# VHH binders against Glutathione S-transferase TCHQD (TCHQD): the designs that were tried, part 1

All scores and structures are predictions.

Target 1, 266 residues: Glutathione S-transferase TCHQD (TCHQD), of Arabidopsis thaliana (Mouse-ear cress) (o80662)
Amino acid sequence: MQLYHHPYSIDSQRVRLALEEKGIDYTSYHVNPITGKHMDPSFFRMNPNAKLPVFRNGSHIILDTIEIIEYLERIAEVSSGIEDATFNREVVEWMRKIREWESKLFTLAHIPDNRRLYVSKFLRMVVIARMAESPDLASAYHRKLREAYDTEDKLKDPGALRRSKDHLLRLLDEVETKLEGTTYLAGNEFSMADVMLIPVLARLSLLDLEEEYISSRKNLAEYWALVRRRPSYKKVIGRYFNGWRKYATLVKTWMFVRVRSLLRKY
Unless a header shows other numbers, all headers, positions and changes below count from the first letter of the chain; Kabat numbers aren't used for antibody chains.
ipSAE, averaged over its two directions, is called F for ESMFold2-Fast, E for ESMFold2 and O for OpenDDE. V2 adds 0.75 times the mean of E and O to 0.25 times the DockQ between the complexes of E and O.
[cut] stands for letters that were removed.
Atom coordinates printed by the task and the answers are left out, and those that the model quotes come from them; centres of patches stay.

## First folded at step 7 (VHH; from d1 with S105Y)

Design e2
Fold by ESMFold2, look of step 9:
Structure e2 (fold): chain B 266 residues (1-266), chain A 123 residues (1-123)
Amino acid sequence: as target 1 above (266 residues)
Amino acid sequence: QVQLQESGGGLVQPGGSLRLSCAASGFTFSSYAMSWVRQAPGEGREWVSSISSSGGSTYYADSVKGRFTIARDNVKNTLYLLMDSLKSDDTAVYYCARDYRYSGYYKPYFDYWGQGTQVTVSS
């Protein structure tokens, strides 16, 4: 089994948490979207939306995060011979609800404009170069270029940003209320609903927003402390949020982007 | 408010082809796996085919594999079943069904059904 992912991608973290909680071995391939590696032609043919993660088992490729998680649940069920009672309709409905929050827009709104614009220009030049190299993929690359401009337009729309924040607040209030009666999101046992939620909370921590969004909610704060003790969390998220490892990754990424931009070699 | 409406059934000769459609409304179509299920006269319902929420995975009952093709259009919110090489045994009312899951291989999880469309294969 192979996973193409990045340690700071929310959906990558979701799939990796699922893999770790199920004890499923996989081969990890890091693909950094800031460097444009997710748009290399060979990867793009496999995944024309250029989204992470990409899950592969032999010739079987799955691109949708929740479809991947359901596939992993089936593997565990076949291997054990018993259906996991914690993977039921309530879990799927929580997964659907959590996925609907627009994390990309929210995240980008918290990145300084000068850094975001520099990376955006770099990535657009990468896309243009790849279109020239691979004419058979030109239509798909053009769509990615259009998506990049559309994202910039949304960042200029205060209404879109406000709706994303309001959606998150409503989601976390629902979670807070649910956790009054249960240890985990969909019951007293850890489930794939928690796998979907934990990376959202980790993103808020990464953006230094814990006090505003997590600590202000008693049950959610206790939940956040609880789930960070899990071995899956420590391996998938905790080790990458270590200050020196995080810093080393950022430096390597910016050096790559700076060197390629200065040389005009995309 | 969830509505599933099948169409495209009819009478066809053995070896013929039909395309069934299912128009979906009242929900986010792209967030659900979809299936076709059929019921022959005097028989229980038989799962025919499923397609994942993205359309990336398809599954078929052995009785129809190689002859039927399931497809979906998430822009038009429509599920399709292309039936080729039809046999008398394919005569049934065909229903589209919504799965609460994304992957579609778990057909027992259907939560909404259409009214069905009749397919009759007769020489």
Scores: ipSAE 0.419, ipTM 0.771, lowest interface PAE 3.1, mean pLDDT 85
Fold by OpenDDE, look of step 9:
Structure e2 (fold): chain B 266 residues (1-266), chain A 123 residues (1-123)
Amino acid sequence: as target 1 above (266 residues)
Amino acid sequence: QVQLQESGGGLVQPGGSLRLSCAASGFTFSSYAMSWVRQAPGEGREWVSSISSSGGSTYYADSVKGRFTIARDNVKNTLYLLMDSLKSDDTAVYYCARDYRYSGYYKPYFDYWGQGTQVTVSS
């Protein structure tokens, strides 16, 4: 089994958390979306949406995060001989609900404009270069370009930004309410609902919004403290986000983008 | 309120074709995997086909594989089942069912059912 992912990708984190929680071994491939690696023809052919993560088991490729998680659930079930009761209706409902909030716009809105725009331009240039190299994929690359422009437009729309924020707030409030009666999101046991939520909280922390969005909610704060103690979290997210480490990958990525831009090597 | 309404059933000769439709309302259709399940007289319900929420993945029972095609229109909130090369054994009430799982990839879990539409394959 192969996973194409990036440590900072929320959906990648979700899948990796699921893998770790289920004790499933996999081969890890890093694909950095900031450096445009996800636009490479080989990867792009496999995944024209150019979204992470990509899960592959033999000839079977799954691109959807929740589908991947469901697949992993099945693997675990088969291997253990025990039906996993944790993937019940409530868990799935929470997974769906959490997924409804798209983090991209929110994240980008919290990145300094100079850096954001620089990377955006860089990625557009990468796509254009790839389009020239692989004319057969031109249509799909064009779609990605359009999406990039659309994203930029949304970032200029205060209403869109507000809607994204409000959606997150509502989600967290709902989570807060739920956690009043349960240790974890879908009950007193850890579930894939938590796997979906944890990366959202981690993203907030990464953006230095933990105080505003997490600590301000009593139950959520306790929950956040609890889940960060899990070995899966430490391995998947903690090793990258804790302390000074959160800057290491970012700095490296930024330097890479800068150098390539200066050299016009896309 | 979640509602599923099947249509398109009828009497058809062996080798014939039918197109079933399921109109969905009362929920975000595009967020749910959907399935067709059939029940023949005197038998239990049998899973026929499933489709993921986005329509990117489709699954079929071995008994209908290669003959049936499941599809969906998320704009119209409609699930379809194209049935070709119909056999007498395909005679059943066909139900549209919502799968509360996201992909429907494995064991389907249904929380809502339509009233069903009768498909009769007979010479």
Scores: ipSAE 0.067, ipTM 0.500, lowest interface PAE 3.2, mean pLDDT 91

## First folded at step 12 (VHH; from h0 with G104S)

Design h3
Fold by OpenDDE, look of step 12:
Structure h3 (fold): chain B 266 residues (1-266), chain A 123 residues (1-123)
Amino acid sequence: as target 1 above (266 residues)
Amino acid sequence: QVQLQESGGGLVQPGGSLRLSCAASGFTFSSYAMNWVRQAPGEGREWVSSISSSGGSTYYADSVKGRFTIARDNVKNTLYLLMDSLKSDDTAVYYCARDWRYSSWYKPYFDSWGQGTQVTVSS
């Protein structure tokens, strides 16, 4: 089993958390979307949506995060001798609800404009270069280019930004209410619903929004403290986000993008 | 309210082809696995095919494998079943059914059904 992912990708973190929680071994491949590696023709052919993560088990490729998680759950069940078990419906419903909030716009809105625009331009240039190199993939690359421009337009729309924020607030309020009665999101046991939520909270922390969005909610704050103690969290997210380490990857990536841009090597 | 509406059924000769459609509304279509199930006269319901929420994974009953193709358009909120090389044994009412999961892998869990569309294969 192979996983193509990046440590800062929310969906990648979700799948990795699932893998760790279930004790499933996998081969890890890092694909940095900021540097444009996900646009490489070989990878893009397998994943024309250019979204991380990509999970592969033999000939079976799964591109959807929740589908991957469901697949992993089944593998774990089979390994445990369980023949006819599935996710609790409540777990799936929470996963669905959490997924409805798209973090991309929210994240980008909290990145300094100069850096955001620089990376955006860089990635557009990468796509254009790849399009020229692989005419057979031109339509798919063009779609990605359009998406990039659409994203920029949304970032200039105060209404869109407000809607994203309000969606997050509603989600967190619902989570807060749920946690009044249960230790974890879908009950008193850790589940894949938590796997979906944890990376969202981690992102908020990374963006220095922990006080505003997490600490302001009593139950959520306790929950956040609890889940960060898990070995899976430490391995998947803590390793990259704790202390000075969160800057190391970002600085390295930034320098890489800057150098390539200066050299016009896309 | 969840609504599923099948169409495209009819009378066809053996060896012929049909395309069934299922129009979905009242829920986020792209967040659910979808299925086709059929029921022949005097028989129980038989699972025919399933497709994951993203369309990335498809599954078929042995009886239809190689002849039927399941597809979906998440922009149009529509499920399709392309039926080729139809046989008399394919005569049934065909239903689209929603799975409450993202994938119907291994076993489907249906929570919503359409009204069905009649497919008759006869010379």
Scores: ipSAE 0.875, ipTM 0.938, lowest interface PAE 0.5, mean pLDDT 94
Fold by ESMFold2, look of step 12:
Structure h3 (fold): chain B 266 residues (1-266), chain A 123 residues (1-123)
Amino acid sequence: as target 1 above (266 residues)
Amino acid sequence: QVQLQESGGGLVQPGGSLRLSCAASGFTFSSYAMNWVRQAPGEGREWVSSISSSGGSTYYADSVKGRFTIARDNVKNTLYLLMDSLKSDDTAVYYCARDWRYSSWYKPYFDSWGQGTQVTVSS
């Protein structure tokens, strides 16, 4: 089993948390979307949306995060002969609700404009170069270029940004209410609903928004402290959010982008 | 309110082809696995085919494998069943059915159904 992911991708974290909680072995391949590696033709052929994560089992490729999680549930059931009782309709409804929040727009709105625009220009140049290098994939690359411009248009729309924030506030309020009666999101046992939520909270922490969104909510704050103690959290997220690894990744990524841009080698 | 409306059924000769459609509304179509289920006269309902929420995975009953193709258009919120090499045994009412999950192959759990569309393959 192979997983193409990046440690700071929310959906990558979701799939990795699921894998760790189920004890499923996999081969990890890091793909950094800021350097444009997810746009390389070999990766793009198996994943024309250029989104992370990509799960591969032999010739089978699964691109949707929740479809991957459901597949992992099947594998765990086959290997053990026991269905995971914590994977049920309530869990899937929570997963759906959490998925609907537009995390990309929210994240980009909190990145300084100068760095965001520089990376955005770099990635557009990468896409243009790939279109020229791989004519058989040109229409798919052109679609990615259009998506990049559409994202920039959304970032200029104050209404879209406000709706994303208001959506998050409603979601966290619903979570706060639910946690009044249960230890975890879908009950007193850890489930795939928590797997979907934890990376949202980790993203807020990464953006230095923990006080505003998490600490202001008593039950959510207790939950956040609880889930960070899990071995899966420490391995998948905690290790990459410590100061050294976060710093090293940022430096390596920025150096790559700057050097390739200066050399015009995309 | 979840609404599923099938269309495209009719009378066809053996060896012929039909395309069934199912228009979906009242829910986020792209977030649910979808299925075709059929019911022959005097018989119980038989699962025919499933497609994952993204369209990336498809599954077929042995009785239709190689002859039927399930597809979805998540922009138009429409599910399709392309039926080729039709046989008399394919005569049934065909239903569009929603699964509450994103993929239904392993253990389909239908929570919403359409009205059905009649397919008749005459000898």
Scores: ipSAE 0.552, ipTM 0.828, lowest interface PAE 1.9, mean pLDDT 86

## First folded at step 13 (VHH; from h3 with W105Y Y106W)

Design i1
Fold by OpenDDE, look of step 13:
Structure i1 (fold): chain B 266 residues (1-266), chain A 123 residues (1-123)
Amino acid sequence: as target 1 above (266 residues)
Amino acid sequence: QVQLQESGGGLVQPGGSLRLSCAASGFTFSSYAMNWVRQAPGEGREWVSSISSSGGSTYYADSVKGRFTIARDNVKNTLYLLMDSLKSDDTAVYYCARDWRYSSYWKPYFDSWGQGTQVTVSS
């Protein structure tokens, strides 16, 4: 089993958390979307949506995060001989609800404009370069280019940004209410619902929004403290986000993008 | 309210083709795996095909493999079943069924059904 992912990708974090919680071994491949590696023709052919993560088990390729998680649940059941009672309808409903909030726009809105625009321009140039190299994929690359421009337009739309924020607030309020009665999101046991939520909270922390969005909610704050103690969190997210470590990967990536841009090597 | 409405059924000769559609409403279509199930007269319901929420994974019963193609349009909230090389044994009421999961990899969990559409294969 192979996982193509990036440590800063929310959906990648979700799948990795699931893998760790289930004790499933996999081969890890890092694909950095900021450097445009996900646009490489070989990878793009397998994943024309250019979204991370990509999970592969033999000839079976799964591109959807929740589908991957469901697949992993089944693997764990088969291997253990025990059906996981925690993966029930309520869990799936929470997974669905959490997924409805798209983090991309929100994240980008909190990145300084100079850096955001620089990376955006770089990635557009990468896509254009790849289109020239692989004409057979041109239509798919064009779609990605359009999406990039659409994203920029949304970032200039105060209404769109507000809607994204409001959606997050509603989600967190609902979570807060749920946690009044249960230790974890779908009950008193850890489940894949938590796997979906944890990376969202981690993102908020990464953006220095923990006080505003997490600490302001009593139950959520307690929940956040609890889940960060899990070995899976430490391995998947803590290793990259804690303290000074969060800057290491970002600085490296930024330098790489700048050098390539200066050299016009896309 | 969850609604599933099948259409496209009819009378066709052996070797013919049909395209079934299922219009979905009342829920986020792209967040559910969808299935086709059929019931022949005097027989129980038989699973025919499944498609994951994203459309990335498809599964078929052995009886229809290579002849039927399941597809979905998440923008149109529509499930399709392309049926080629139809046989008399394919005669049945075809139902659209929602799975409460995102995928139906191993076992489908149906929670909603359409009213069905009649497919009759006869010379």
Scores: ipSAE 0.885, ipTM 0.943, lowest interface PAE 0.5, mean pLDDT 94
Fold by ESMFold2, look of step 15:
Structure i1 (fold): chain B 266 residues (1-266), chain A 123 residues (1-123)
Amino acid sequence: as target 1 above (266 residues)
Amino acid sequence: QVQLQESGGGLVQPGGSLRLSCAASGFTFSSYAMNWVRQAPGEGREWVSSISSSGGSTYYADSVKGRFTIARDNVKNTLYLLMDSLKSDDTAVYYCARDWRYSSYWKPYFDSWGQGTQVTVSS
């Protein structure tokens, strides 16, 4: 089993949490989307949307996060002979609800414009270079360019940003109410619903928004403290939030982008 | 208020082709795995094909593999079954069915059904 992912990708964290909670071995391949490595032709042929994560088991490639989680549920059942009673309709309904929040727009709105624009220019140059090098993929690369412009247009739309924030507030209020009666999101046992939610909370922590969105909600704050003690959280997310590892990743990423831009070699 | 409405059935000669459609409403179509199920006269329902919520994974019963193609359009909320090389044994009412999961991998489960569309293969 192989997973192409990045430690700071929300959906990558979701799949990795699921793998760790189920005790499933896999081979990890880091792909950094800020350096444009997800746009390399070999990866792009496997995944022409260039989104993370990508899961592979033999010739079977799965790109959708929840479809991957459901596949892992089945593999664990076949391997162990034990059906997971906590994977039920309520869990899937929570997963569906949590996924509908658009984290990309929210995240980009909290990044300084000059850094965002510099990376955006770099990535556009990477895409243009790849189009020239791989004419058979040019249509798919052109679609990625159009998507980049569409995202920039949404960042200029205050209504879109407000709707993303309001959606998150409604989601977290609903979670707060649910946690009044249960230890975890879909009951008193940890489930794949929690796997979907935890990276949302981790993203808020990464953006220094914990006090505004998490600490203001008593039950959610208690939940956040509880789930961070899990071994799966520590390995998948906590390890990468220590200042040195985060700093090292940022430095490597920035040096790569800066050197390639200066050399005009993408 | 889940609504599934099949269409595109009819009379066709052996070796012919048909395209079935299923219009979906009342739910977020792109978040559910979808299935085709058929029922021949005097027989029980037989699973035909499944497609995952994204369309990335497709599965077929052995009886139709290589002849039928399942597809979905998540913009138009429509499920399709492209039927080639039709045989008399394919004569049945074909139903569109929703799974509450994102994929039906090895354990299909259906929570909503359409009204069905008749496919008749005869000379």
Scores: ipSAE 0.538, ipTM 0.825, lowest interface PAE 2.0, mean pLDDT 87

## First folded at step 15 (VHH; from i1 with Y109E)

Design j4
Fold by OpenDDE, look of step 16:
Structure j4 (fold): chain B 266 residues (1-266), chain A 123 residues (1-123)
Amino acid sequence: as target 1 above (266 residues)
Amino acid sequence: QVQLQESGGGLVQPGGSLRLSCAASGFTFSSYAMNWVRQAPGEGREWVSSISSSGGSTYYADSVKGRFTIARDNVKNTLYLLMDSLKSDDTAVYYCARDWRYSSYWKPEFDSWGQGTQVTVSS
């Protein structure tokens, strides 16, 4: 089993958390979306949407995060001979609900404009270069280019940004209410619902928004403290986000993008 | 308020083709795996095919593999079954069935059904 992912990708974190929680071994491949690696023709052919993560088990390729998680749950059940009692309809409903909030716009809105625009331009240039190199994929690349421009337009729309924020607030309020009665999101046992939520909280922390969005909610704050103690969290997210390490990957990536841009090597 | 409505059934000769459609409403179609199930006269329900929420994964019963193709249009909220090389044994009422999950790996879990559409293969 192979996983193409990036440590800072929310959906990648979700899948990796699931893998760790279930004790499933996999081969890890890092694909950095900021450097445009996900636009390489070989990878793009497999994943025309150019979204991470990509999960591969033999000839079976799964591109959807929740589908991957469900697949992993099934593998775990078959291997252990024990059905996971926590993977039920309520869990799936939470996963669905959590997914409805798209983190991309929100995240980008909290990145300094100079850096955000620089990377955006860089990625557009990468796409254009790849389009020229692989005419057979031109249509799909063009779609990605359009998406990039659409994203920029949304970032200039105060209404869009407000809607994203409000959606997050509603989600967190609902989670807060749920956690009044249960230790975890879908009950007193850890489940894949938590796997979906944890990376959202981690992102908020990464963006220095923990006080505003997490600490201000009593149950959520306790929940956040609890889940960060899990070995899976430490391995998947903590390793990258703790202390000075949270900047290491970003600085490296930034330097890489700068150098390539200067050299016009896309 | 979940609604599934099958259409496209009819009478065809052996070797013929049909395309079934299932119009979905009352839920976020793109968040659910969908299935086709058929029931022949005097027999139990038989799973025919499944497709994941994204359409990225498809599964087929051995009896229809290579002849049937399941597809979906998440923009139109429609599930399809392309049936080629039809045989007399394919005669059945075909049902659209929703899985409460995003995928129907190994074992579909149905929570909603359509009314079905009759497919008759006869010379």
Scores: ipSAE 0.875, ipTM 0.938, lowest interface PAE 0.5, mean pLDDT 94
Fold by ESMFold2, look of step 16:
Structure j4 (fold): chain B 266 residues (1-266), chain A 123 residues (1-123)
Amino acid sequence: as target 1 above (266 residues)
Amino acid sequence: QVQLQESGGGLVQPGGSLRLSCAASGFTFSSYAMNWVRQAPGEGREWVSSISSSGGSTYYADSVKGRFTIARDNVKNTLYLLMDSLKSDDTAVYYCARDWRYSSYWKPEFDSWGQGTQVTVSS
């Protein structure tokens, strides 16, 4: 089983948490989206929406995060002969609800404009270069370019940013209420609903928003402390909160982007 | 409220083709696996085809493999069934059905249905 991902991608974290919680061995391939590596033609042919993660089992490629999780649930069930009672309609409904929150817009709104625009320009130039060198993929690259401009338009719209924040607040209030009655999101046992939620909380922590969004909610704060002690969390997320690893990743990423921009070799 | 509305049925001769459509509203269409199910006169309901929420995976009953093609357009919120090489055995009411899951790795459990569209194959 192979996973193309980045340790700071929310959806990558979701799939990796699912794999770790189920004890499924996989080969990890890092693809840093800030450097534009997910737009390389060979990767793009396998993954024409250029999104992470990409899951592969033999010739079977799955691109959608929740479809990957359902595949992993089914394989585990078939292999063990035991139906997983913790994977049910309530869990899927929570996964759907959590996915509906637009984390990209929220994240980008918390990055200083000068750094965001520099990376955005770099990525647009990468797309244009790839489009020129791979005409057979031009339609798909043009779609990615349009998506980049749509995102910039949303960042200029104060109403869109307010709606994203309000949506997150409603989601977390609903989670807070649910956790009053259960240890985990969909019951007293850990489930794939928690796998979907934990990376959202980790993103808030990464953006230094833990006090505003998590600590202010008693049940959510207790939940957050509980789930961070899981071995899956430590391996998938906790290791990457180490300042040395964050620093090394930041330095490598910015050196790559800056050098390629100066040389105009996107 | 979930609404599924099939269209495109009709009378065709054996060997002919039809294209069924199912317009979806009242829910996030791209977050659900979708299915076609048919019911022949005097028979129970028979699963025909499934497509995952993303459209990345498709599945077909043995009786229709190679002749039918399921597709979806998540921008237009529409499910399709392209039926080729139609036989008299394909005569049925065809239903669009929603599964609560994103994929079709388990036996389907449908939580919403359309009203159906009649397909009749006769000489």
Scores: ipSAE 0.738, ipTM 0.902, lowest interface PAE 0.9, mean pLDDT 86

